# Ledger of designs, part 11: VH-VL binders against o27280

Target 1, 266 residues: o27280
Amino acid sequence: MDSMNVPEVLEIKRIVEESESVKTFIFSWDFRREVRPGQFVMVWDFRDEKPMSVSLIDPVRSEIGISIRRVGEFTDRVHGLSEGDLLGIRGPYGRGFELMGRDILLVGGGIGMAPLAALADEATARGMRVDALVAARTADELLFLDRLEAAGVNISTCTDDGSCGFKGFAHERLLTLEENHDMAAVCGPEPMMFQVMRILDERDVPAQLSLERYMKCAVGICGQCCLDDTGFRVCAEGPVFWSQELSRVREFGRYRRDPAGRRVPW
Key: E = the ipSAE of ESMFold2; O = the ipSAE of OpenDDE; V2 = 0.75 times the mean of E and O plus 0.25 times the DockQ between their complexes.

## First folded at step 5 (VH-VL; framework fv_marstacimab)

Design q6 (at its last look DockQ between E and O 0.02; V2 from the best seeds 0.00; counts 0 for: pae E 16.7 > 2, placed apart)
Fold by ESMFold2, look of step 5:
Structure q6 (fold): chain C 266 residues (1-266), chain A 121 residues (1-121), chain B 112 residues (1-112)
Amino acid sequence: as target 1 above (266 residues)
Amino acid sequence: EVQLLESGGGLVQPGGSLRLSCAASGFTFSSYAMSWVRQAPGKGLEWVSAISGSGGETYYADSVKGRFTISRDNSKNTLYLQMNSLRAEDTAVYYCARDSGYEWLDYFDYWGQGTMVTVSS
Amino acid sequence: QSVLTQPPSVSGAPGQRVTISCTGSSSNIGAGYDVHWYQQLPGTAPKLLIYGNSDRPSGVPDRFSGSKSGTSASLAITGLQAEDEADYYCQSYDSSLSGYVVFGGGTKLTVL
């Protein structure tokens, strides 16, 4: 299935160190290939290929940014690259976020803030009011705070250990925030997204959630990115889903799949 | 290898009680939800009851709710079904089945060979 | 009167293709719940054959395939062999039931 879409080899134009564990890799991009916040690309390091979220979309400068957290062998190798080095990029793929109304809430956990940062830029450019709840385990892992603040986003933070902002989980902080939003966009660890979705559903706030699933083909053929109860393929019908679409998915927030498709606990 | 061994079946009179056991081996028992599925002679499969991996959630078919109690002892790798107020309609082979889910139910990836329960006077 | 309806029997000659249907409703398959399939050889316990609509566990040959569309699912068996003579059950979930889990009534496959 890898022959259906082959990576383009692109030069790393710039690297931004977002945190100790997260770097943003910036590439020149021909925007005749449209990119929307919430879409993803497949990043190929000439040995392996992984899906990564687009965190910066700048058609004026003809640039995209891809934020990558160092979590294993593939991302360790990519983090070792320098400006001028090459990566293969396939995409973009998937359904991105849709903006509606005038007031949007972003809820991001860890690297999940990456697609939400791109969405925040688009929302503020349209004149929307943007509130962001930025969550992480520790203060050092809170992403994009300066960028969001400079864009005029109203930021609330939470950390599991209380080192910055509210001490606790994102959904606990959400309960203490104002409920006056036209929509929400959520991305982060799937258990966090499940709890946040429940609160937003109770508040009748339309929510879109971005999911990560194990992928091989990225165009929906191989089935490894499927949700159990719906047959939705994260790479084709998602990765962004409305909360109503996810309400009947028994897998969501309850377990994950290993590379062989076997269900395992979170 | 995954193994499930049911025991405790037998002949019992209507209104009686029986306790089934299922000994599990070859996998981390506490990581999987478990079910009982029964099959009356000459009939199809009927799901009876399930319990989450932690034991915190239990599920029952309407036909047995209030009469049957599922439980598990994760320290002994054993699933149980306490059957009270037995009726002739409960006559079946009872299978122990491993669910691929943990806190929620999904599909049954391994089955025991079953134990026969006969309810007659 | 199973919530999931299967034909009571199907038959085929060796080498042929057979299909077994599993018809549900908007409260089960039509609500997006997956369909799983089990094979029960005569005198034995059921065995998982297909899960997640179309996935095969290790050891199940690719001549067994599953699909789902709308409120229905189908199990296809190609290259029919004598050893395929068995009962076949579909299984899904139904949101109208307090216990959720539901089996089809079963289909007896006879190899002629």
Scores: ipSAE 0.000, ipTM 0.397, lowest interface PAE 16.7, mean pLDDT 84
Fold by OpenDDE, look of step 5:
Structure q6 (fold): chain C 266 residues (1-266), chain A 121 residues (1-121), chain B 112 residues (1-112)
Amino acid sequence: as target 1 above (266 residues)
Amino acid sequence: EVQLLESGGGLVQPGGSLRLSCAASGFTFSSYAMSWVRQAPGKGLEWVSAISGSGGETYYADSVKGRFTISRDNSKNTLYLQMNSLRAEDTAVYYCARDSGYEWLDYFDYWGQGTMVTVSS
Amino acid sequence: QSVLTQPPSVSGAPGQRVTISCTGSSSNIGAGYDVHWYQQLPGTAPKLLIYGNSDRPSGVPDRFSGSKSGTSASLAITGLQAEDEADYYCQSYDSSLSGYVVFGGGTKLTVL
């Protein structure tokens, strides 16, 4: 076990309330340890540990941000923390996004926008044109809109209830968009990603998708994040996968592994 | 030839218990997930429970969760459904069905002829 | 009350084409789950008719076909025959129900 597998106890530098259910926790970061959009860290609250995507990478301020959605006991505890409180962070882990071309499409749903926001920053900094389709159930759950806009991202929104933007789901909105891109990056609910991937494949747009699976070790040992019989481990070979890789995964869009490593439907 | 034969159905009072069995033949039983699907008289199909090939995974409809227990004995090529705390609404023909999957569920490619369960006072 | 909605009944004359719809939502058919179809002849157990949206098991005539689009699926029967008189059920999975198996309410097909 190398040093990267040991949690560093870091002080929460500041907290950004992104929505009612999502907060971004910002930490000082030593960038001698490289971090890429799409990679994740293990967040330890000294009781439990959960994988979280990096949503902010700021080399200028020497900061990273981790966006966390309030969904259970662990995240409830974390959301109860204040600036100055401590968390254990180990990582980063996993394969991040690759950027190619000049025109990139981001499709994100809910908290899935977290890694995409970081990718947007990198892409825009590289002078790429970035279009983002931001999806959520309701308007108040749309994430990072101001941040993306400030970065020069062209934003399209869709909400299940039509409270903002297109009324419908991300894949439905995508069908109405005729423009093709050099690359797409997708992150959100797996059923959403499944539909989006199909559309992008039909359009011959290279796509990378970030999967959300239960991860325990984050180092490819425990196997709890394995994808059916492909041998893919989300923590090691992912969480970012190319669409052609995911096409080999039968359970994609249908099943996940629970904390016991058992296959359960989405 | 794949064969599924249900047994154990009958008349039971509300609150009672009943154990259904399904004898399988004509295929490698342990290689397939199995399900129970029921059909109330004159009504449609309702999925009840499923178990993976190895028996390591079990699934239940909300309507039977906590009351029914699915199990299997692969050495005997037999599927079971233990039904406790039976209710009138549990009255139905119960079908044993082979699932196309192993550890996960997909479609039901073979069905038994069913066994009738009647819950009545 | 069924998660998947089917018309209660359809009818057709011999030789005609009939279609049975199966309407779901974003949490089942719309989520990308496959749709399967079963035929249940009067007084018999269900039989697999279509699997994987459009594939036919051995023994099923090609006059039976399945399709899926959006949040809905459809079973089409061409060259309707008297022996086709039966109940037809669509089946899928629903993520809002933890991915549990869901059936349509069934459609009674009458051959006139």
Scores: ipSAE 0.022, ipTM 0.520, lowest interface PAE 6.8, mean pLDDT 91
ESMFold2 (binder alone), look of step 5: mean pLDDT 92; pTM 0.942

## First folded at step 7 (VH-VL; framework fv_marstacimab)

Design s1
Fold by ESMFold2-Fast, scan of step 7:
Structure s1 (fold): chain C 266 residues (1-266), chain A 121 residues (1-121), chain B 112 residues (1-112)
Amino acid sequence: as target 1 above (266 residues)
Amino acid sequence: EVQLLESGGGLVQPGGSLRLSCAASGFTFSDYYMSWVRQAPGKGLEWVSAISGSGGDTYYADSVKGRFTISRDNSKNTLYLQMNSLRAEDTAVYYCARDSEWELYEYFDYWGQGTMVTVSS
Amino acid sequence: QSVLTQPPSVSGAPGQRVTISCTGSSSNIGADYDVHWYQQLPGTAPKLLIYGNSNRPSGVPDRFSGSKSGTSASLAITGLQAEDEADYYCQSYDISLSGYVVFGGGTKLTVL
């Protein structure tokens, strides 16, 4: 559709409180403008514009959902909105996840579960078997457990503080999981994704990883999404990449860039 | 010649505050990440905090998050560590250290002499 | 305990070879993070001895060498001198921790 680059002003139809810090905003959507799990939209509050992953894709109800974590001034303002209020939505943008095989693994950290929840819905609708490893710092930051359970997903949890499920990090929990999968999809903090990718590579499980960098680059300075060593542009090809693509990027999981463009450890 | 000189250490009561300073000379201060590393009496080294050259990004060990604030004044070539809600376990010599320039950001090529912080009632 | 394990002490006589190990895991050394070594003489600040697994800063004698294999690293000191008596610390980065860097527990080298 030719309106993809111009924000469309949409009414907030429903708000779901996912946790104390996360809300899902639901809008009516015309599915002639196709949306796939792993894509993002630009959310405009008539003052600032920020990229947000699509977390619900429901063509039966003609709705999309956008999950937003409260982390600053923009997200604080958006969290203050009510059903019936208006937001500008532009997109979708980016390369989404590809489903293949019969059995899949999802590994999500914090808000990274948002795009994976949409993927879980599509995978289960296709008759796939879905295992999800849901990781967070604390039990209150585990997202979409009820939605995943309702969809028939097999859920494992871990928290850094041990308040729910396995005490430890996603990659440590993954080492205790024995089932083989035809593919995996991973979204969360980049250091977590790097460790998970290495384990999946050893198990010969092809993985797709969603890089937050791509979404930030869409709002930020041109060139912010350029990855080290290869000259590979995350903003051009992402946010979802296969593990084979990321294995050649020295910077992945080790460094990011500060506002001056300098490399910094995670 | 690179030189780092810490100051601001001393005796403080539990729950109190101290601000450490590190005066840098002999290099372009704004080009380098800077860190604080501590060492409790008779114990090993523990990384505490790091700050980017511009001051835009800061990093903290879990043991000090929410209590310590790292900052810098590039016009004065000075690194700071504001320490609040001090505990007995924070008793240590605090070293100012220069992180390597981007050849390798993950090691400390120069260290100050350290300043002693004692948290005791 | 430190996430990087070093022997608490090693000893040798002048002219001998000693080695100090630094044992990590898949979340640090095994994740291709480099290992760096620091020398701390009694009553002084640490000084960079080896960086990037095997490189020596200017002024460090070639008697000191570093190596890395798998999840472990090693510091070798040949032709041991009395002035080498010090504490030695390895350092790397651990991706599973929220902290920036991790240090080994330190090894006290005694020159007999």
Scores: ipSAE 0.000, ipTM 0.385, lowest interface PAE 14.9, mean pLDDT 82

Design s10
Fold by ESMFold2-Fast, scan of step 7:
Structure s10 (fold): chain C 266 residues (1-266), chain A 121 residues (1-121), chain B 112 residues (1-112)
Amino acid sequence: as target 1 above (266 residues)
Amino acid sequence: EVQLLESGGGLVQPGGSLRLSCAASGFTFSDYAMSWVRQAPGKGLEWVSAISGYGGDTYYADSVKGRFTISRDNSKNTLYLQMNSLRAEDTAVYYCARDSEWELYEYFDYWGQGTMVTVSS
Amino acid sequence: QSVLTQPPSVSGAPGQRVTISCTGSSSNIGADYDVHWYQQLPGTAPKLLIYGNSNRPSGVPDRFSGSKSGTSASLAITGLQAEDEADYYCQSYDISLSGYVVFGGGTKLTVL
């Protein structure tokens, strides 16, 4: 009975509008199937199936939440659904975040705050001190600020346009934050994650980073999912990787182009 | 209603410069990475350059690196391509295209009508 | 120059089925990167036809379908119509290249 490989048809219990482009869909969940922050599910609208990170894990209310950004035909159709409508859910899948130490820094960009919001809930429940750097292009695209504040998270914001908090990018804001942390978790665009990882590595802060592009590898539908480290392929299980793992990966945002158009190390 | 409208194309001599613009409307411009894709007469599609939604990351095809500069002004919903040191082989229709902000390997869901750049004496 | 290989042309009669192949390698399609397809009618800009290997945007008829297997993908068009005469391009991502995306060389479909 591997319930992870069999889709369940679940009723949408509640929909939370997080922003103009992001909604969280809440479902009743049987926690005999354990779900951890950083894991994802396959969401099936009876036409297409897409991987979505779990953004809410609430065993007390027996609920999970899945946050979905409107960025294409599948997500447009799902955004058109109402409470009481049905979706197929398969999973959970993938390697979740691991917590260690007494304090954690969360660095999230846009929808990347979704898996980090679930992680914040678990970290605060364990008594950890949680600092979150929440980044977006504009103030109206900052996600989960009310939820993080209610959980007792210490929040810093930055926006590209300066409409809320620090004016600039996440890594520029991080350079102005001097508190040390036992670990960090990062989720957002790869260029943002790369710059953040470099700063955390300089500070000897171990970090976990979530890469959406490798979610399909975790469900076994990727036949040649690999990351190249020294000319040898390394098949990696995602979506969450430690910074030490990513530091060996040539294609993760740390290389320049040579005259032939190939990415090369510094 | 998503619209992308290119402008700034024309006839230029080899070694000259042009700046292309793409006016975007009908969506939150800063949410999306944007690309320039070109097509030489009678030939296939060639990706030229991309810029992240927040503008901090830029990417270039080897054929244009060091000569072209992509930029954006999110307050004006406009994408730019500054083309310097133009060569005959840069002759093409240049398309503005919208892609996923967070996934650079995604797809281009909307395209402009294109603007013709001719580099000739 | 093209990392993804398409036949330069295919042809069919109205009502027939045609298939356009897109052949990659272990660094792109074989690495489980999705394949997307674009239709370019004569004198017009490309339009998204298939995304994520097999998904259709709103307004694309179900006679267009995409599939992927191993290092290759294909676009199938059933019930071929005169208005399908166009150039078709596949697109993916290549893990080993410095490029942002890779396009196939394009296939001209002629409806005879």
Scores: ipSAE 0.000, ipTM 0.415, lowest interface PAE 14.1, mean pLDDT 82

Design s11
Fold by ESMFold2-Fast, scan of step 7:
Structure s11 (fold): chain C 266 residues (1-266), chain A 121 residues (1-121), chain B 112 residues (1-112)
Amino acid sequence: as target 1 above (266 residues)
Amino acid sequence: EVQLLESGGGLVQPGGSLRLSCAASGFTFSDYAMSWVRQAPGKGLEWVSAISGRGGDTYYADSVKGRFTISRDNSKNTLYLQMNSLRAEDTAVYYCARDSEWELYEYFDYWGQGTMVTVSS
Amino acid sequence: QSVLTQPPSVSGAPGQRVTISCTGSSSNIGADYDVHWYQQLPGTAPKLLIYGNSNRPSGVPDRFSGSKSGTSASLAITGLQAEDEADYYCQSYDISLSGYVVFGGGTKLTVL
């Protein structure tokens, strides 16, 4: 597939400011090249290349959107760009979400709502009932609420500080929500996803979780996107995994390794 | 030389409370999730509760939820199990066990000698 | 009732081979969770015998071996010795249970 191996230089058609720290960059896209919610692309600013999830998939307008949080040098440079400027896009890569049943639950934390917003659009277009639990540290960091509301999604919010909705963490809020879903999709900080996965597993709700932390295999560095214990490669086999696959991964939600190889808590 | 040593067991009346301790040595305690596993006289092994290495995550068997509380003090290398509202069916030897390398749901590589809890009615 | 099913007893003569089965379901062994085995000598705590289906900890003789297929696992003991008399437990993980960790009911091995 040409679209996966060669960067295409695309003009930024529109920029949407989602929050103080998050922008969505919108590009014209030829949908003869399929892209699915949960897949990612490599974004190239002609100096460095980083993986980013696709947050908008709009075949009617022939557009895709990529939501980027400002967290470092690359993202600071990209946030400084204007409509009409150019970025290289390579992809899409990875396994996307699979929709099953009639009633689905989305659980997103922070920027993790980006791939879930694209999934919500597809699910509602298929006539599915969508419940979304949107979690963040503060109200100002809740993302895509207006877009989800416009799509007819039933929204629950929670913030760590109680500034919007339930005061507490996503998994605490989930315990107070109705159990009836045919599947769930989860994306956000790894400790949140681990806790949510355990609750959904107890409820016998099949869940798909997106791991976006290591995607260097897209540029041919095989070891850097592997999960410990299982040998799954995020960019080759993910970033979306079923909960049963992730429940066997020793690192998932508990620890990571520092440069010396020592286990460090999240 | 990993060593786990349980204490705090004994005879207690139904509805009573008891606190078990497990003193750990020979390894970095905070790097490992810990579990309590019990065995009723002449019966098999039953997992009771687990706690993550950091103490942030706790898990309980349905038979003890709401009655038992697992906790740890990493500064003292000690694991605890607070048992409330004890029932005759809680009578068992309680083992402290180390989860393999920080995992809650893998296997138990070291076990203590156990402490006997008898709930008499 | 145990989620993992083991025969309550097995027996053999010195030097013979015995196998102990552990039968699960689609929510545990059939969901590709590993099976681990423990040996419990009378009056002692359990000790890890096999982990990750087929791996032996340091100090466990190669007479002990583990295997897994479909929804079941087996522990094989060859060259049976008197000191092998013990209870043997399989253990796995069950994705459908809130407690997650599940043990078999145990098998008493008698050396004739």
Scores: ipSAE 0.000, ipTM 0.398, lowest interface PAE 15.2, mean pLDDT 82

Design s12
Fold by ESMFold2-Fast, scan of step 7:
Structure s12 (fold): chain C 266 residues (1-266), chain A 121 residues (1-121), chain B 112 residues (1-112)
Amino acid sequence: as target 1 above (266 residues)
Amino acid sequence: EVQLLESGGGLVQPGGSLRLSCAASGFTFSDYAMSWVRQAPGKGLEWVSAISGSGGYTYYADSVKGRFTISRDNSKNTLYLQMNSLRAEDTAVYYCARDSEWELYEYFDYWGQGTMVTVSS
Amino acid sequence: QSVLTQPPSVSGAPGQRVTISCTGSSSNIGADYDVHWYQQLPGTAPKLLIYGNSNRPSGVPDRFSGSKSGTSASLAITGLQAEDEADYYCQSYDISLSGYVVFGGGTKLTVL
C-alpha cells in the first residue's frame, strides 16, 4: 500500500530543455509503483509542493520524466536546479488515459502536450497508428515535435499566429484532418478542449479529455470539484474523462462554479 | 518601452453604447493575452474581460457577460471593448492591462493610464 | 464582495515595518495559485509590485517582500517611506469562479 503518500527524495538524472519556458526533469523510477500516461505526481522542492503531469514513462530505462513550465515562484526555483540536485516526488495520482482501437488522435495545446507525449510513446509501442495535432500560440511554443517524430507519430501543427503549420486554432485545424480515428485524447486549455470535443462528437470519435481542475483538487481543493448534473468529483474520478461523460455536463467549457456553488458563464 | 494607451471614454446615458480602444506599442502584441480592468470612483479593482493573444478565446466577468464584447486587431496592435446596455454601475476608470502568459492567466505586468466612462443622465 | 479579503487600511510611521494580509480560500490561494501584488499611487494606474508570491520586477526595492502560507498571503514593507502611501491590491486566480483573475478589495496604507 502506501509509500505513494510519502514523498520520495529523488536525484535529477537528466534535464531536457523543451523550449525557452519548458524543461523535462528525468528521474530513475521503481516501476513497482505503476505509472500510466495521464497521471500526475506531486513535486516537492522542500518548500512548496505542486502537481505535475508525467510526460515520460520508460520502463526499459527505469525512468520517468515530468515537464514543467516556468510560470511562478515554485517553477522558477525548480528551473534553477541542475543534474544531481534533489526533488521530492509523491504519487502517482489520478486516472490515466485508456488506449483502444488501432488509429488514435492526440490533440494538445501548449503544455497539454506533456501527458500526451507519454501516451504517444505507449500507443506507438503497442503498434497503434498515432496522429498528433500540436497547437500553440507561436512556433517557439510547440512542444515535443522531435520526440513525436522519433516515435513515428504523424504530426500536424497549428499556431494562432501562423508561424508554423496551419494558421488558426486546434479545432479549425481538426476540421481539415481525416475523420478515421478509433479514439482521441485531448489536453490543453478548457475552451480549446470543448471545441475539439464538439467536433469529435459529430464524427462519433470517443475522446478522453484531461482536466487541470483535478490536479488542483489533489492539493486540498475539493469543495468546488463537482461537475453539474452528473455529480462527478473531479478529484476522485479525474483528471481524465470520456467525452460522453463531459457532454452530459452543462458546465464543461461553458460555465464554472463560484464560491457559493452557483453556475456562472466563463 | 512598453506602452498602453486607452481612448474612447466619455459620458453616456443609461442604455447607451460606447467602444474603448487600447493602443499597444513596444512589444509583439499577438504574443500576449490582454485584459480590461475597471475601478469605480473611490472603489477597488474589478476584472472585466480578457482575450487570448490570437483572439480565439474570450472571458468575461458575470457583471458584464452578454453586454460587453472584447476583441483585438493584431495588425493594428489595438485592443477593444464594446460596451452595450450601459448601466450607472458601469461608471469607472477602465484600464488596459497586459497579461504575463496567455495560457496561464497569471498577472498584469503593464497597465495603461485608464479612460473614464461615466454612465449618467 | 471581493473574493480575496484585505484589511481596508493599515498605518505605520517612517522607518517602521507593516504587513498587509490577503486571505483567500481553497479555490484560489489554497489551491496553490500564486499571489501577485499591485501598488496604486494616488491618481495613477496600478503598477506591478510583486509577482509569483515573492518576486520583484526591476526597479522595486528589496524592502518590499511577499510570502504565502495556506490560504493566505502577505505583503511586507520595511523601512516605510512617505512615498509608500498608496493603495495595495493582491491578485490570484480562482478555478471555480467565472472570469480570468480575482482581486482583493485593496488596502490603503497611510504613512504617519
Scores: ipSAE 0.005, ipTM 0.439, lowest interface PAE 14.2, mean pLDDT 82

Design s13
Fold by ESMFold2-Fast, scan of step 7:
Formats: structure tokens, sequence, C-alpha cells
Structure s13 (fold): chain C 266 residues (1-266), chain A 121 residues (1-121), chain B 112 residues (1-112)
């Protein structure tokens, strides 16, 4: 038993309303426990424990942030909390993003912008040129635009309904953008990530994708995290994978599996 | 621009052999699985054979197993189909096709022009 | 004995809608494998028209759409134009044949 496997009960220091359905919960953090963009923590509300990506890493203020979209009973309960309330946090876990080169493209859909916002902060701090394609269904679901702008990120937006920026999907917008990046990082709905990956592979841009499906259990106890064709476990070997690894996985972007191992369409 | 160009077709007697070639350009050949698909005159498409990007895995339709051999030379960007013990029912246009997946084949995003193989007495 | 069954022909007038069906079994479309569609103009090689059930490659008009349900898939063509006259083939993968790509028998579309 080490200290990273025991939940720390932390006070919610600040809550940022990112949208009608997304909140960022900010906690004081001891950075003797390193945390990197792309990693996740287990969030415990004293009833259930769920994995959540780290969206803010601020060693100057000694803070981390965790962005949570309201999609079910656990997230609804957490959204009902206030500043001063307590949550259990253990981790961080998983493989974070690797940065290489001088230029990076971020492609994020909805809540998938959360781990990419943390990555944007690190990339800009390293002096990289950062271009972000931020996608959502509607304008009010676009996340972190002010934070990205403040960090000096070059932003393109797209919405399915055309309410902000390009009218269409992330991969359609990507086809109209410049091709010159040393690497890319992608996070969002799996069908979106699959289409984006294909375009980046054709452009010979190495990409890392954050895949958090099947994350309904604690690290090390859940076989549903496995990728079918390769034997990768998202919590053990991910959540971040290189595009070359994911291109071999037939189910990526096409279907998922339920707890019984049966194929479930998106 | 992705291009696939087949060659090596022709007229052959039953029991004879032919070797088809497909010259690929405009993409990194070794990153893609490749297939041969044939079409008999006035008939539909029939998948014949596939080979992984590395050449480590090969697949064959039951109708050609033991008679046809698929291979590739990644240094020359060329796909091959060695056809032995040819039968009249092997008469078809043979298309070279690029599979969409790096190590898995499942659909064909680019096709060559085809080369005609006629097996007759 | 096609593994995937298509009607041999379909016809429509310019501006109309036509639908081409592709019927499989529990070992292919029913096993949740994707369906892809190809267009073959007279005297030419096949061209990818729809992949992954409903996605269009660059350059394919939005008049073409694909769908999948149960053991069947459909290609819909709206606003028919003369240049749509071609043979159309569905294609999937059969899990029981491991590594075997299967094609439908093809459908000849005649634009009247």
Amino acid sequence: as target 1 above (266 residues)
Amino acid sequence: EVQLLESGGGLVQPGGSLRLSCAASGFTFSDYAMSWVRQAPGKGLEWVSAISGSGGETYYADSVKGRFTISRDNSKNTLYLQMNSLRAEDTAVYYCARDSEWELYEYFDYWGQGTMVTVSS
Amino acid sequence: QSVLTQPPSVSGAPGQRVTISCTGSSSNIGADYDVHWYQQLPGTAPKLLIYGNSNRPSGVPDRFSGSKSGTSASLAITGLQAEDEADYYCQSYDISLSGYVVFGGGTKLTVL
C-alpha cells in the first residue's frame, strides 16, 4: 500500500462554471506527487468512485482542477456540491501526453477539451506554438476558449449547428486547416477521434489520443478497460495512445463492448 | 495523388500460370494492407486475396487457396499475385485495391484500373 | 449464393429518391461489422462511395447516404442525376470466416 493508493479527502477550494453542463473543481495539491496532462485521478464522493481527467495543473498556485460533465447519477451528485465541501481523490494514474517538436495541434470535442487544456498550458510554457481546434454540438458547449486565448493558443472553432465558427464536425474543419504540425493531441467522442486520426495519419502527423471509455471501475480491478485486438488496458497502458497503436484496433471508432463483452454501437 | 497500376494480365490456357503486378505511388506503401479483387465479365465483385502492410499476414478466398499466392515488395512499392493452375472460372478483370487500415483490411479506399486475365482453351 | 444480398436492379427518374438494400446474416452485418458501398460507372473501376455505414469520402455528394440496422444496410440516393447511373456494391466482413471480405451481388441503377 503506498500513499497514492489511499484517497486523500480534499476540500473544494473553488468551482468554475465552464458551461451549463460542465464544472471545474479546484483543489490545493502537493506537487511532490507529480501530475501530468493526460493523467486521471479517482474521484470519491463517499458512495462511488469514478475516474476523471485532470484539466488544470498549476504548481505556482499549488492547485489542480478536475472538469466534470453532468451525465449520470455520480456526476449529478458531484455537481450538487459547493465550495468548502469534501471529495476523496487518489492518483494520479495513467500515461500522460508526450510533447515533441515545436508545433502542436490540439483537437478536442466537448469535455475532451479538459485534458487538452492542461496540455495547452504545458506546451505554451515550453515555448511551443499551439493551435487548437475546439469542437462541440453548439456554441454554449465550447469549452476553455478564454483560458486557451489567455495562454496564447491559436483557436479555431466548429459546431455541428454552425452557431460558432465552422458549421460541421471536427474532422470536416480539420480538412480546411493547415497541415504543418510536429505532433497532435486528440480527445473527444470516439467516432470523432477516429475520423481525426485518419486525416492526421494521411498528413504524416504523429498523434496521441486520449481514450477513457470503459472507465467505470477502480484502476486494476476492471477488465472492461481492455482494447479488443491488442490487449491494451486503458487504465494501465493508457488513457493516451499513439495513433499508430489505435489504427490496429478494429473496434476503435466503430463499436464498444458492454460488461458482458457484447458489441454496442455508438 | 494515390495511384495503383496493374499489369501482367493476358490470355493463358487452363492449367497455366500468370503473375500480376500492381505498382503503387502517392502514399507510404508499407503502411497499408493491400488486396486483389476480381470481376468476371458481366458479373459482380469477388474478393481474392489480402496481405498486411508488413507482408506477415496473408488471406485467400476459398476458390483460390492453394493456387494463388499474394506477396509484396515494400522497397519497390509493388504488390504481386502469383496465379497457378488457372481455370476457366478465373477469367476476370483483376483489380489492385488499397485497404483503409494499417494492419487490418476492411474496405478499399483506392482502386487501380484493372488488368484482364482470360483463361481459355 | 451471395453472402450479402442486393436487388439486381433499381430504377428512378431524375430528381427522385432510390434506396438499395444489402441483406446479410448474424455472422457479418448482424455481428455489427460495418458496411461499405462502392460505385462502378460503366467501363471503369469501382470507387469508394460510403465507408463505415454512413461516412462519405471527400468529393462524394451529400445526396448519397448510408444506414445500417440489424442484419441489413441501405444506400439512399436523393435528387437522382443521370451521372448516378452505375452498378452499386455493398461490402462487409464476416466474423465466422475470419479475414474474409464479402461483397454483395451488385445493383444496377438505371436513371430513366
Scores: ipSAE 0.000, ipTM 0.372, lowest interface PAE 16.4, mean pLDDT 82

